# Miniprotein binders against Putative cysteine synthase: the designs that were tried, part 5

Target 1, 336 residues: Putative cysteine synthase, of Sinorhizobium fredii (p55708)
Amino acid sequence: MLHTTVTQLIGQTPVMSIDVPGRNATLVLKIEKNNPGGSMKDRMARSMVIAALQDGRLPPGGTIVESSSGNTGTGLALAALEFGLRFIAVVDHHAAPDKIRMMRALGAEIRYVEGDFREDEVAVVERQRLAAQLGAQLPGALFMNQSDNPANPEGYTGLVDELVAQLPDGIDAFVGCVGTGGSMTGISQRLKRNNPAVRTIAVEPAGSIVFGKPGHPYYQSGTGTPAGDEVGKVLDYGCIDEGVQVTDTQAFETARYIARRKGLLVGGSTGGAIYKALEFIGAGKLTGTVVTTVADGGEKYLGTIFDEEWMAKRRLLDPAIAAQLDGWLFGKARAA
Below, E stands for the ipSAE of ESMFold2; O stands for the ipSAE of OpenDDE; V2 stands for 0.75 times the mean of E and O plus 0.25 times the DockQ between their complexes.

## First folded at step 2 (miniprotein)

Design fd2h (from fd2 with K3L Y5A T7W W35R Y44T A46F E48Y T74L Y76E)
Fold by ESMFold2-Fast, scan of step 2:
Structure fd2h (fold): chain B 336 residues (1-336), chain A 81 residues (1-81)
Amino acid sequence: as target 1 above (336 residues)
Amino acid sequence: GSLVAIWIEGDSPEQLREIAERIKKLAESMKGTVRVEIDGDTLTIFVYGLPEEVIKRLVEEARKLAEEYGLKVLVEIEDKS
């Protein structure tokens, strides 16, 4: 089939399996980095825009506003182009230049928060405040507010329908990262409606406050809720069987391992989800078909996670992680 | 390729600079490529391009130098083979 718009390319992403010999388990990766915006956020961005247009909250030719210099902003820029909307991305001066250039290339308007922010201040709070202000003050404008928007989790139901079709023998567990909670909620609710026995495990960075542990800084981007922010209202704790934390070292060393051993460039949050999935498989706590998402690509992290000096300066290198991964992946020969 | 990263923690910027220069000269004498960063109380030394046997000697000499100043040393060797 010949596609005529970029947003028609959203979804229908492939799956890849990693066999775990010696364990009764297979890890399946849903390759969401293959969406046209480079991440699974394309699904929720399009969902939020369509819902707002259908509900009349956003008028035809209106303006969408969001606080994002990353994957959500890219997805919203693509959706704005499809629906003839103006998109304003609210960012701070610490945003990576390449992320800003990508959004500008897609036609987004960039608005910087005013003032000097200390390294210990939660810049996301000020960005969200400005985004809400612009949404209220500009004619025909709407602050999308992804953390509280019910169309965010709804955007992921198609991902589950794809997984069910791609894995006809069934899905035993889903391990995914939690940030706003939209993808964990949307995926988990839909999986459990199809099979209530599916185990759902949410992974947050160490230092994130989603599951009530003390907050501290972390380097993982696009995941977790930092101290000083509020957990998104879209997160349904009732559909999550277990919440766990992953360290920056565990997440980033795992991303580097997958690149070296499998040739797949994954983002840091994906490394964290893979680490926890393999840890649970190695401990015998997860068996059968265990699914996670490759939420975005490692191409965005070549100057950080995949740069040895960047990692070493932040004391994030640990060769024990590769050894742990080898131990979980390569056990005794599988029983006949 | 392999990266050797050496971290030295100390509360004296002058001591960290002295140690950095001595380790840099040592690595260069072994034909290694060296980059040094000082951030607050931490010195990080990156060494590339040395054979494994030479890396082990460099690490041992770096530990001895840091011990002369009474400082802690952490070393990481990443094998990407």
Scores: ipSAE 0.000, ipTM 0.268, lowest interface PAE 16.3, mean pLDDT 84

Design fe1 (from fd1c with Y4F T6S E8L W42T L51W Y89T)
Fold by ESMFold2-Fast, scan of step 2:
Structure fe1 (fold): chain B 336 residues (1-336), chain A 93 residues (1-93)
Amino acid sequence: as target 1 above (336 residues)
Amino acid sequence: SKVFISILVKGDSPEQLREIADRLKEIIRELAKSMGLKVEVTVEIDGDTVWIAIYVEGLPEEVAKRIADELRKYAQELAEKYGLKVTVTVEIK
């Protein structure tokens, strides 16, 4: 079929399996980095823009505003180009530099939140406040507000329909990252509608407050809810069987491991989800077909996660992680 | 081991939040100095919220927990004095 816009290329992403010998399990990666904007966020961005145009909240030729770590902003920039809209992205220094460069290349207007922040601090509260102010004050503007927008989780239902078609023998578990909660909610609700026995596990960074643990800074971008912010209203806790935390070291060392062992460049949050999926498989807590998403590509993190000096300076390197992963992937299961 | 201590303070007055942040920074610096430790302290003030992040490398776990407990006590006392909410967390990696 002949496609005339880039957003028409969203979806129909491939899957790749990693067998876990001796554990009665296969880890399946849904390669969402293959979306035209480079991440799974393309799905929710298009969904949000279409919904807002269809219900009249966003006028033709209007302006969309969003607080973004980068991936959502890239998706919104693509949707804005398709529908003749202006896009303003409100960002902070925590966002990966290449994500900002990508949004600029696509014509997005970038507005930085300023202040004395650590690299592992996320200024989400200030970003959301500025985005809401711009949406309210600029003519024809709408703050998309992804954390509270029901079109966000709705945008991921197609991902599940693809998975069901690609994995006809069934899905036993889904392990995914939680930030706004949109993808976890949309994917989990749709999977459980097909099979209520599917185990859903949400992974947040250590320092994120989604599951009620105390907050602190973290380096993982585009995931988690920092201290002082409210968990997004789109998150349906009722469709999540278990919430777990992953450290920056665990997530980033896992991303580096997958690159070196499988040749797949994944983002930091993906590393976290893979680490937790393999930990649960290694412990015998998950068996059968365990699915996670490669939410975005490691190409955006070449100057951070995949840079030895950047990792060393922030004390994020730990050779024990590769040993743990080898043990879960190639070690033998013990009697329970 | 790595020790990360996070202090989150939330309240309605930016001036009171800055005062609390400054006092907590002084307490942390004095504790570090008294123990001969090198610590990294970062403070972020965002509207009605203050985040204070403390990183210490090479501490025994028991010492790290004692430092966190002392900081929790001081943060709670300051929060009660000014009618603010405070949360203190400790991660040992």
Scores: ipSAE 0.000, ipTM 0.111, lowest interface PAE 21.7, mean pLDDT 81

Design fe2 (from fd1c with Y4T T6A E8T E44Y L51T Y55S T87L Y89W)
Fold by ESMFold2-Fast, scan of step 2:
Structure fe2 (fold): chain B 336 residues (1-336), chain A 93 residues (1-93)
Amino acid sequence: as target 1 above (336 residues)
Amino acid sequence: SKVTIAITVKGDSPEQLREIADRLKEIIRELAKSMGLKVEVWVYIDGDTVTIAISVEGLPEEVAKRIADELRKYAQELAEKYGLKVLVWVEIK
């Protein structure tokens, strides 16, 4: 079919199954990296913008503001371009250059926090403050505030409707990463509305505080809540059946494994979700159709997760993980 | 009441950022030990920056400011040694 706008390319993403020989389960990957912005955040960004336009919080031709240099910023830049809006991304000089270049290429206006900071200021706090101030003071402007925006989880309901149509035998479980909590909330609520027996499992990095465990450092980005930060207000704990932790090594080694064995480049958080899904399938805790998302692509991580020197310097390599994955998938570790 | 103290440092290389993180973590451990405090410490490396934060409940504002001043001085010594910029933040609830 012929599409006339980029927003028409958001969604209708494919699914791919990974057979688990000898198990009463199939792992299904929803390939969300196929969205035009490269991640599932396109759905949420479009949802937030449309909701604000429909209820009058954002006027036609208005300005959206957000503190983001990641997938959310890219999604908002795409949505702004499609709906004739101005987008201001508030960033500091610590933001990765390629992420800034991508947002600029899509027409985003980049506002850097002032470089002459007082010694008792943190740039992250100043970014959040500036974004809120711009939203309040500029004519026709709105600070999107993704962590507290109910349109964030609502943006993922279409993903579930696609899954239901694509998987006629039904869905028994969903395993996904928790960041703001928007995708876990939106997906879990919609799945349980269709079938209350669906098991929902939220995966956070080891060291994240979402499920009340002690905080410590982790390398996984765009997922979890570190010590000293607040869990996203959009997270509905009531729709989550189980919260589990995945280590950086487990997540990153799994992403590397999927690339080498299946030819699919996945991000680190996706590696974590796949690891936990396969661990639960291998233990007999999950059966039937088990779904997870490929939230973004591994091509964003070629200088980190897929660089052996980067991994080795951080003591993140562990060949035992490949052996575990082979055991769960094939009932035995493969010969080297 | 909850007190959070965070220090962010910009560096030129991953090796330099790791050295700075290790040094700041040592200082925080020693301060916690000297004061008999139970503290939560995390270190995050993102791109060309490292952030180290500590959180303590029930700490008086005056004590929090003294800890922040000591960490600021040490972070600035490291920044001067390596030609880096350092930011320090304190929140009291």
Scores: ipSAE 0.000, ipTM 0.120, lowest interface PAE 20.7, mean pLDDT 80

Design fe3 (from fd1c with Y4T T6A E8W W42L L51E Y89R)
Fold by ESMFold2-Fast, scan of step 2:
Structure fe3 (fold): chain B 336 residues (1-336), chain A 93 residues (1-93)
Amino acid sequence: as target 1 above (336 residues)
Amino acid sequence: SKVTIAIWVKGDSPEQLREIADRLKEIIRELAKSMGLKVEVLVEIDGDTVEIAIYVEGLPEEVAKRIADELRKYAQELAEKYGLKVTVRVEIK
């Protein structure tokens, strides 16, 4: 059927498998970067906007405000365009430059938080404070508040319905990144309704506080909760079987590996989820059909993760990671 | 806004047409629910025509029209899964 609006292109994303027969496992990638905004956040953004319009919290022609370092903002910009709304994105220095450029291209109004922050420091607390203030002070404005918005996890239920249809032999595990907790919650709850035995593993950056570890700065964008911030209310810890941490080096080297070996450009958080999925498969902790999402594309990180000088300056390069991945996938390190 | 999806089915008896209409009504209701929409679904049969009216509240007309296009596409795909050749029309009131 011929589609007539960009939002009709949200969803129905493909899957790609990476077979690991030596370990009785297949890693399945749900290619969420194929959404029109370039990430899985399109699903949640559309869900939140429709819910706010239906609830009357957002008037027709109103203004939506959100704290976003990129993907959520891009999804909201698309939804704002389709529904005749104004969108203000509150951002910080931690956001990948191409994510900011994409939001601007879609007509979003960009508002930077003030202050001197480290490049690897996430200014989520300041962003949320400013976004809430703007939502309260501007006429006809609503702070979407994705971390506490029930429409956020609800936006991901269609993703699971697609996976169930695409994988007739069933799903044994889901490994996903956790930031607000919306996608992890929505996906995990829906998967467990279909099969309570599905193992769900949430991946956060080292330095994130979601699972009670000590906080410190990290470079991974759009994932984790930094020290001093509150974990979002949409995160349902009860649907998560295990929480694990991934370092920036592990995540970014894995993204670079997937690009060079499979030709798929994935974002940094996706690299982290793939690293942990393959580590658990390699250790025999996960078998069968193991699913993760390609949450966004590496095209947004060409000046960072995929730039050797940027990586080297931040001491993030480690060729041992490629050797580990070769070992898990092929039972030994490869020469190339 | 009210979204009306009219499906014209030919060749079935009134009893078979009602059975098909009831199944399509339930599928469309679940599909709208999967889109996060709060809807009321009514079905009427007149001769060889099945009319499914979906009432979507709380949305501006322009937004309702865009959502109606998605529901029309899915209704047609579902009808094809049941071996029906149908014309799907959508009206927003």
Scores: ipSAE 0.000, ipTM 0.196, lowest interface PAE 21.2, mean pLDDT 82

Design fe4 (from fd1c with Y4W T6A W42R E44L L51Y Y55T Y89L)
Fold by ESMFold2-Fast, scan of step 2:
Structure fe4 (fold): chain B 336 residues (1-336), chain A 93 residues (1-93)
Amino acid sequence: as target 1 above (336 residues)
Amino acid sequence: SKVWIAIEVKGDSPEQLREIADRLKEIIRELAKSMGLKVEVRVLIDGDTVYIAITVEGLPEEVAKRIADELRKYAQELAEKYGLKVTVLVEIK
């Protein structure tokens, strides 16, 4: 089919399987990094913009505002271009330079949160506050508010329809990262509507507060809810069978492993989901067809996760992780 | 006000912990439904431990304390029956 806009390229992403025959399981990766904005967030960004235009909250030629220095901002920039809207991305000075440059290249206006944060403040809270203020004060503007927007999880239903068509023998489990909760909610609800027996497992960083453990800092980006922030209202805990935590070391070492062994460059949160899926498969907890998403690409993390000096300075390297992964996948340690 | 109830269950078998978590989640949902309450139930499995966190909005503090006491009694019965270590924590915000 000949497409005429970039957002028409959203979806219809491929799947790749990694067999674990010694454990009677196959790990299926939904390659969401292949969306035109480089992540699965393209789906929810398009969904949120369309919903706001359809219900009249956003006027033609209006302005959308969001707190995002990452994947959601890129998706919103693409949607804004298609629908003739302005997009203002509210960011802080800790935002990765390449993520900001990508949004600027797509025509987004960048607004930085100014000032110093006190020891008891979280930077994400200030970004949310400024975004809400701009949405309320600027003419024809709307704060998208992804964490509380019901169009966020709705944007992921097409991903499930694709999976069902791509995996005609069925899906036994879905293991995915939880941040706003939009993708976990949208995917899990749709999967369970098709087959109530599908096991849904949400992965959060160690230090995230989504499942009620005390919070502490973590390096994983685009996933979890840090202490001092509020868990998004779009998260439907009722469709999640269990939550699990993954450490930064487990997630990042797994991303590095997948790059070196499979040639697939995945982001840190994806590394965490793959680690937990393989751990559960290795323990006999999950069998059959286990699905996870490659939410974004490792190309955004070349200066962090894939930089040995960056990893070493933060004490995130652990060669035991590669040995664990070799054990689960091949029944023995694999030579480098 | 929000009421947070956390249940921690420790055991020797991950398979047993998974089954116990599923059973407790089901019991809590049925109890909430019978009382006409909207609750969030979160289950985290970490090694040999299951954490179940329950959040209820709009519940009066005295009713929240009563529910916590009933859950604490049930947790104690579960611990005695299965030889598990169970802890129930309540926080009101």
Scores: ipSAE 0.012, ipTM 0.518, lowest interface PAE 8.4, mean pLDDT 84

Design fe5 (from fd1c with Y4L T6Y W42R L51T A53W Y55V Y89E; at its last look DockQ between E and O 0.08; V2 from the best seeds 0.00; counts 0 for: pae E 26.1 > 1.5, pTM E .539 < .8, off the site)
Fold by ESMFold2, look of step 3:
Structure fe5 (fold): chain B 336 residues (1-336), chain A 93 residues (1-93)
Amino acid sequence: as target 1 above (336 residues)
Amino acid sequence: SKVLIYIEVKGDSPEQLREIADRLKEIIRELAKSMGLKVEVRVEIDGDTVTIWIVVEGLPEEVAKRIADELRKYAQELAEKYGLKVTVEVEIK
């Protein structure tokens, strides 16, 4: 199909299977890194902007504001270009320079929060406060407020419709990452409306507070809720059958393994979701068609996850993870 | 103020202990550098045990104590991930 705008390239992403020999299960990857902004967040960003234009909260030619230094910011920058809007991204000084450069290249205006922050502090509260302030003070502006915006989870219904068409024999389980809760909620609700028996497993970083566990630092980006922040209001716990934690080591070693053995560069949170999906399949807890998303690509993590010195300095390398994955993927069942 | 952190790690072979000591030493120095801390690190390997002494200096006692608690947590998490037995003691002068 011949498309004339960048947002028409959002969605219609392919699926890829990974064989799990010796198990009654297939792991299917929905390749959301293929979206034009490089992540599944393109879907929710467009959905939020369209909803705000349709209900009049955002005038034509208006300004969108959001607290994001990552994939949501990129998605909103693309939507702003498509709909003739101005976009202000509120960030802190922990933001990766290349992510800032990408948003600037797409026409975003960058606004930094003020103040002193330790390297281990996240300025999420201050970013959200400034974003809300700008949305309220600037004429024709609107804070998208992704964590409390129902158009966020709604943006993922098309992902499920695509999966249903791509997998006509059905979907038995979904294993997904949880950050704001938008994708986990939107995908899980839609899947369960189609088939109430589908199993939905939410994966958070160890140290995230989404499922009420004590918080501590973690390196996984774009996922989880750190201590001191609030769980997104869009998260519907009722559509999640199980919440589980994945360590940075498990997530990052799996991402490195998948790149080396399958030729697919996946992000860190995707590595965590794949690890947990394979662990559940290997334990016989999930059978049939098990879907997870490749939420973003590993290309964004070449200086971190795929840099052995970066991993070694943080003690994130563990060759036992590769051994587990070999056992799950090459026909050796894990010892009971 | 000065914070002294004592880490004792037990392993199965001298080569394993040296590798683990080098990893811990490097990670602690990089963490300290990224936090703007002045750090001195000493390492001794004896039999099945490596001992690491870490001196963090140039901070008020309350700030040094908070940072020492974070370094203790990180060292314990690393040791747990690698299946090591670790003892961590902290002294604030």
Scores: ipSAE 0.000, ipTM 0.077, lowest interface PAE 26.1, mean pLDDT 83
Fold by OpenDDE base, look of step 3:
Structure fe5 (fold): chain B 336 residues (1-336), chain A 93 residues (1-93)
Amino acid sequence: as target 1 above (336 residues)
Amino acid sequence: SKVLIYIEVKGDSPEQLREIADRLKEIIRELAKSMGLKVEVRVEIDGDTVTIWIVVEGLPEEVAKRIADELRKYAQELAEKYGLKVTVEVEIK
């Protein structure tokens, strides 16, 4: 089939398997970085826009507004192009310049929050406030509010349908990252509807508050709920069998490991999910076909996760993680 | 009661120490925010030593102790992660 619109390239992403020696388990990666925006967020972004158009909340030629410095903003920029909409991305001064450049290249308008925010200060609240304000004040505008938008989890139903077709022998477990909760909810609910026996593991950064642990800062981007923020309303705890935390070091060293050993560039949140999936498999807690999404690509993190100096400066390097991964994937005894 | 928390971190790299200080400062802010507390945080860097000074006012002593213990725990975890020596002192006035 000849595609004529970039959004037609969303979905139908490949899967890659990683064998876990000595275990009755296979780790399957759904390669969502292959979406045209470079992440699984393309799915939910399009879903939210379609829903808003269909129910009349967004008029033809209208304006979509969202607080996003990354994958969601890119996905919304693509959706805006498909439907002839204006897109305003509300960002802070900490937004990665390349992510902003990507959104601008796709025709997004960038609005910066004003204020003397410290480098470590989560301007998430102010970004949300400004986005909501713009959505209310601009004629024909709509604040997408991804964390509370039911069309967010709905955007992942197609991902599950693809997985079921790609894995005819069945899916035994899903290990996913939790940020807004959209992907975790959308995927887990659909998987459990198909097979109630599917185990679902939600992974958040250490320092995230989704599962009731004390909040503290973390370097993982686009995942978790920081202290002082509210957990997204789209998150359905009822479809999550277990919530676990992964450290920045575990996540980033795993991403680095997968690049070096498998040649696949994965993002930090994906690194965390892979680490936890392998940990559970290694402990005998998960067996069979274990699925994890490659939510975005390591190409977005070449100057951070994949930069030795950046990692070292922040003391995020730990060779013991690589040794642990070798133990799980190759049965090699940890070099003491 | 006024709670004074002093966190001293010693390390081999000024750049690393600065990063740790920034991270600790962030942790403190987030903890304070999560608890609805107003805290004053000062960071001083002198050579191989970073000192973080935290003032928490208007807390019952028991709550102050819990906060101090939590901060001590985070500081220690950070120090262990980075191979640094951390000293935490708490004074309640």
Scores: ipSAE 0.000, ipTM 0.205, lowest interface PAE 16.1, mean pLDDT 87
Fold by ESMFold2-Fast, scan of step 2:
Structure fe5 (fold): chain B 336 residues (1-336), chain A 93 residues (1-93)
Amino acid sequence: as target 1 above (336 residues)
Amino acid sequence: SKVLIYIEVKGDSPEQLREIADRLKEIIRELAKSMGLKVEVRVEIDGDTVTIWIVVEGLPEEVAKRIADELRKYAQELAEKYGLKVTVEVEIK
């Protein structure tokens, strides 16, 4: 079909399989980086904007506001452009310059929070407060508030319908990252409607508080809930069979491994989900068709995860991870 | 604006048409949800003809036109996939 708008390009993303024959399993990657904004967040951003326009919370020509320097911000910038809206992205000075440039190239306005935080304060909390204030104070403005917005998880139902069509033999498990909880909730609920036996595993960074473990800093971006923030109201714990943690080293080394061995540049959170999927497959806890998402591309992480100096300075390199992955995939360690 | 899309389906088996209409209704509702849309979907059966009505309210006219085109194309593709003789019309009020 010939498309006439960028948002019409959202979805219909491909799948790629990685067989693990020694474990009677296939890992299936849903390549969400192929969305026009470069991530699965395009689905959720469009869903939230259309819902707000339809129910009158957002007027024609209005302004959307969100605290995001990443994938959600890019998705919202695309949706704003499509629907004739202004978008204000609330960011802090820790945001990567290229992420800001991408949003600005798409017409977003950038608002920085003031940089004087106490040592125990998390910048994300201040960004959320400013975004809420702007949404309340500016004429015709709405703070999208993705972590509490029911249109967030609903935006992912199409992804599941695509998976079901692409995988006619069925799906045995889904392993995905949890941040706001929107994608885990939307995907898990829809998969379980089709087959209640599907196993759903949510992956958070070590140091994230989603499943009640003690908080500490982590480098993984766009995933987890840091100490001092609230877990999103969109997260439905009832549709998640197991919550697990992945370390920065495990996630980032796995992303580097997939790039080297499969030629696919994946983001850090994707590396974490793949690591946990393969760990469970290697332990015999998951068999059959195991699905995860390539939520975004590694192109956004060339100066971090894929930069050896950046990794080394933060003590994140560990060659044992490649050996573990070789063992799970091929039943033995292999030279890289 | 209000967008009205109707799909007219003809067939020889009323029970088969009802079954297909219910599937199309469910698929259209789920597509709408993935787009963040609230829609009303109604089905009317009269003899050998099933009419599916899709009503979308509360969108600005320009947005309504774009959404209507997407829903129309999707509904037509689904109907053709099931081998049905269909007519699809769109009204924006």
Scores: ipSAE 0.192, ipTM 0.672, lowest interface PAE 5.8, mean pLDDT 86
ESMFold2 (binder alone), look of step 3: mean pLDDT 74; pTM 0.677

Design fh1c (from fh1 with Y29E Q71L Q75Y)
Fold by ESMFold2-Fast, scan of step 2:
Structure fh1c (fold): chain B 336 residues (1-336), chain A 92 residues (1-92)
Amino acid sequence: as target 1 above (336 residues)
Amino acid sequence: SKVTIRIEVKGDSPEQLREIAERLWEIIEELLKSMGKVEVKVEIDGDTVEITIRVEGLPEEVAYRIADELLKYAYELAEKYGLKVTVEVTIK
């Protein structure tokens, strides 16, 4: 098929399997990094914009506003171009220059929050406040507010429909990262409507507060909820069977392992989800078809996760992780 | 732009706080040794070490890169020593 717009390229992403025959399981990776913006957030961004235009909350030619310097911002910039809208991205002092340049190349206007900021907590609150203020005060503007926007989880229903078509023998479990909760909610609700026996496991960074554990800093980007922020209203805890934490070392070493052993460059949060999926498979807690998403590509992390000096300087290298992964993937199941 | 970076670290003992202050100073000095006009103040207030950095004449993009690097070291210290670490960045 010949596509005529970039947003028509969103979705229909491939799947790749990694068999674990010793554990009676197959890990299936939904390759969401293949979306035109480089991440699964394209689905949610397009969904939010279309819903706002159809409901009349956003006028034709209007302005969308969001607090994001990452994958969500890129997705919104693409959607804004498609629908003839302005996009204002509200960012803080921690915004990576390359991510800002990406959004600017796509026509986004960048607004920095000003003032004294403490870590992510105060910066996140100020980003949200400025984005809400701009949405309320600018003519024809709307603050998308992804963490509270029901179109966020709705945007992932197509991903599930693709998975069901791609995996005709069924899906036994889904393991995914939780940030705003939109993808976990949208995917989990849709999977459970098709088969209520599907196990859903949400993975957050150690130091994230989504499942009530004490907060502390972490290096994983675009996932978790830091201390001082509120868990998004779009997260439906009722569709999550288990919430677990993954350390930066576990997540990043797993991303490095997948690159070295499978030739697939995945982001840090994806490494965390894969680590937990394989840990549960190795423990016999998950069998059959276990699905996770490659939310974004490792190409964004070449100077960090995939740089040995960067990892070593932060004491994130641990060869025991590769040994654990080898044991889960190639070790024989324990005899009954 | 004028950049002020404040790092606050809390620990259980004066000896631990001094070691942390010395390590943070070494890291900051290495990052800033060849950059513009730099003023660094290190203060110990009870169980807290406060480090304030003032730099003039930095492009905004360079200021954010410095802040990001310092935040990563703050994460390292929080994990390694079991500490509460906060970082404040102000660009005026």
Scores: ipSAE 0.000, ipTM 0.172, lowest interface PAE 19.9, mean pLDDT 81

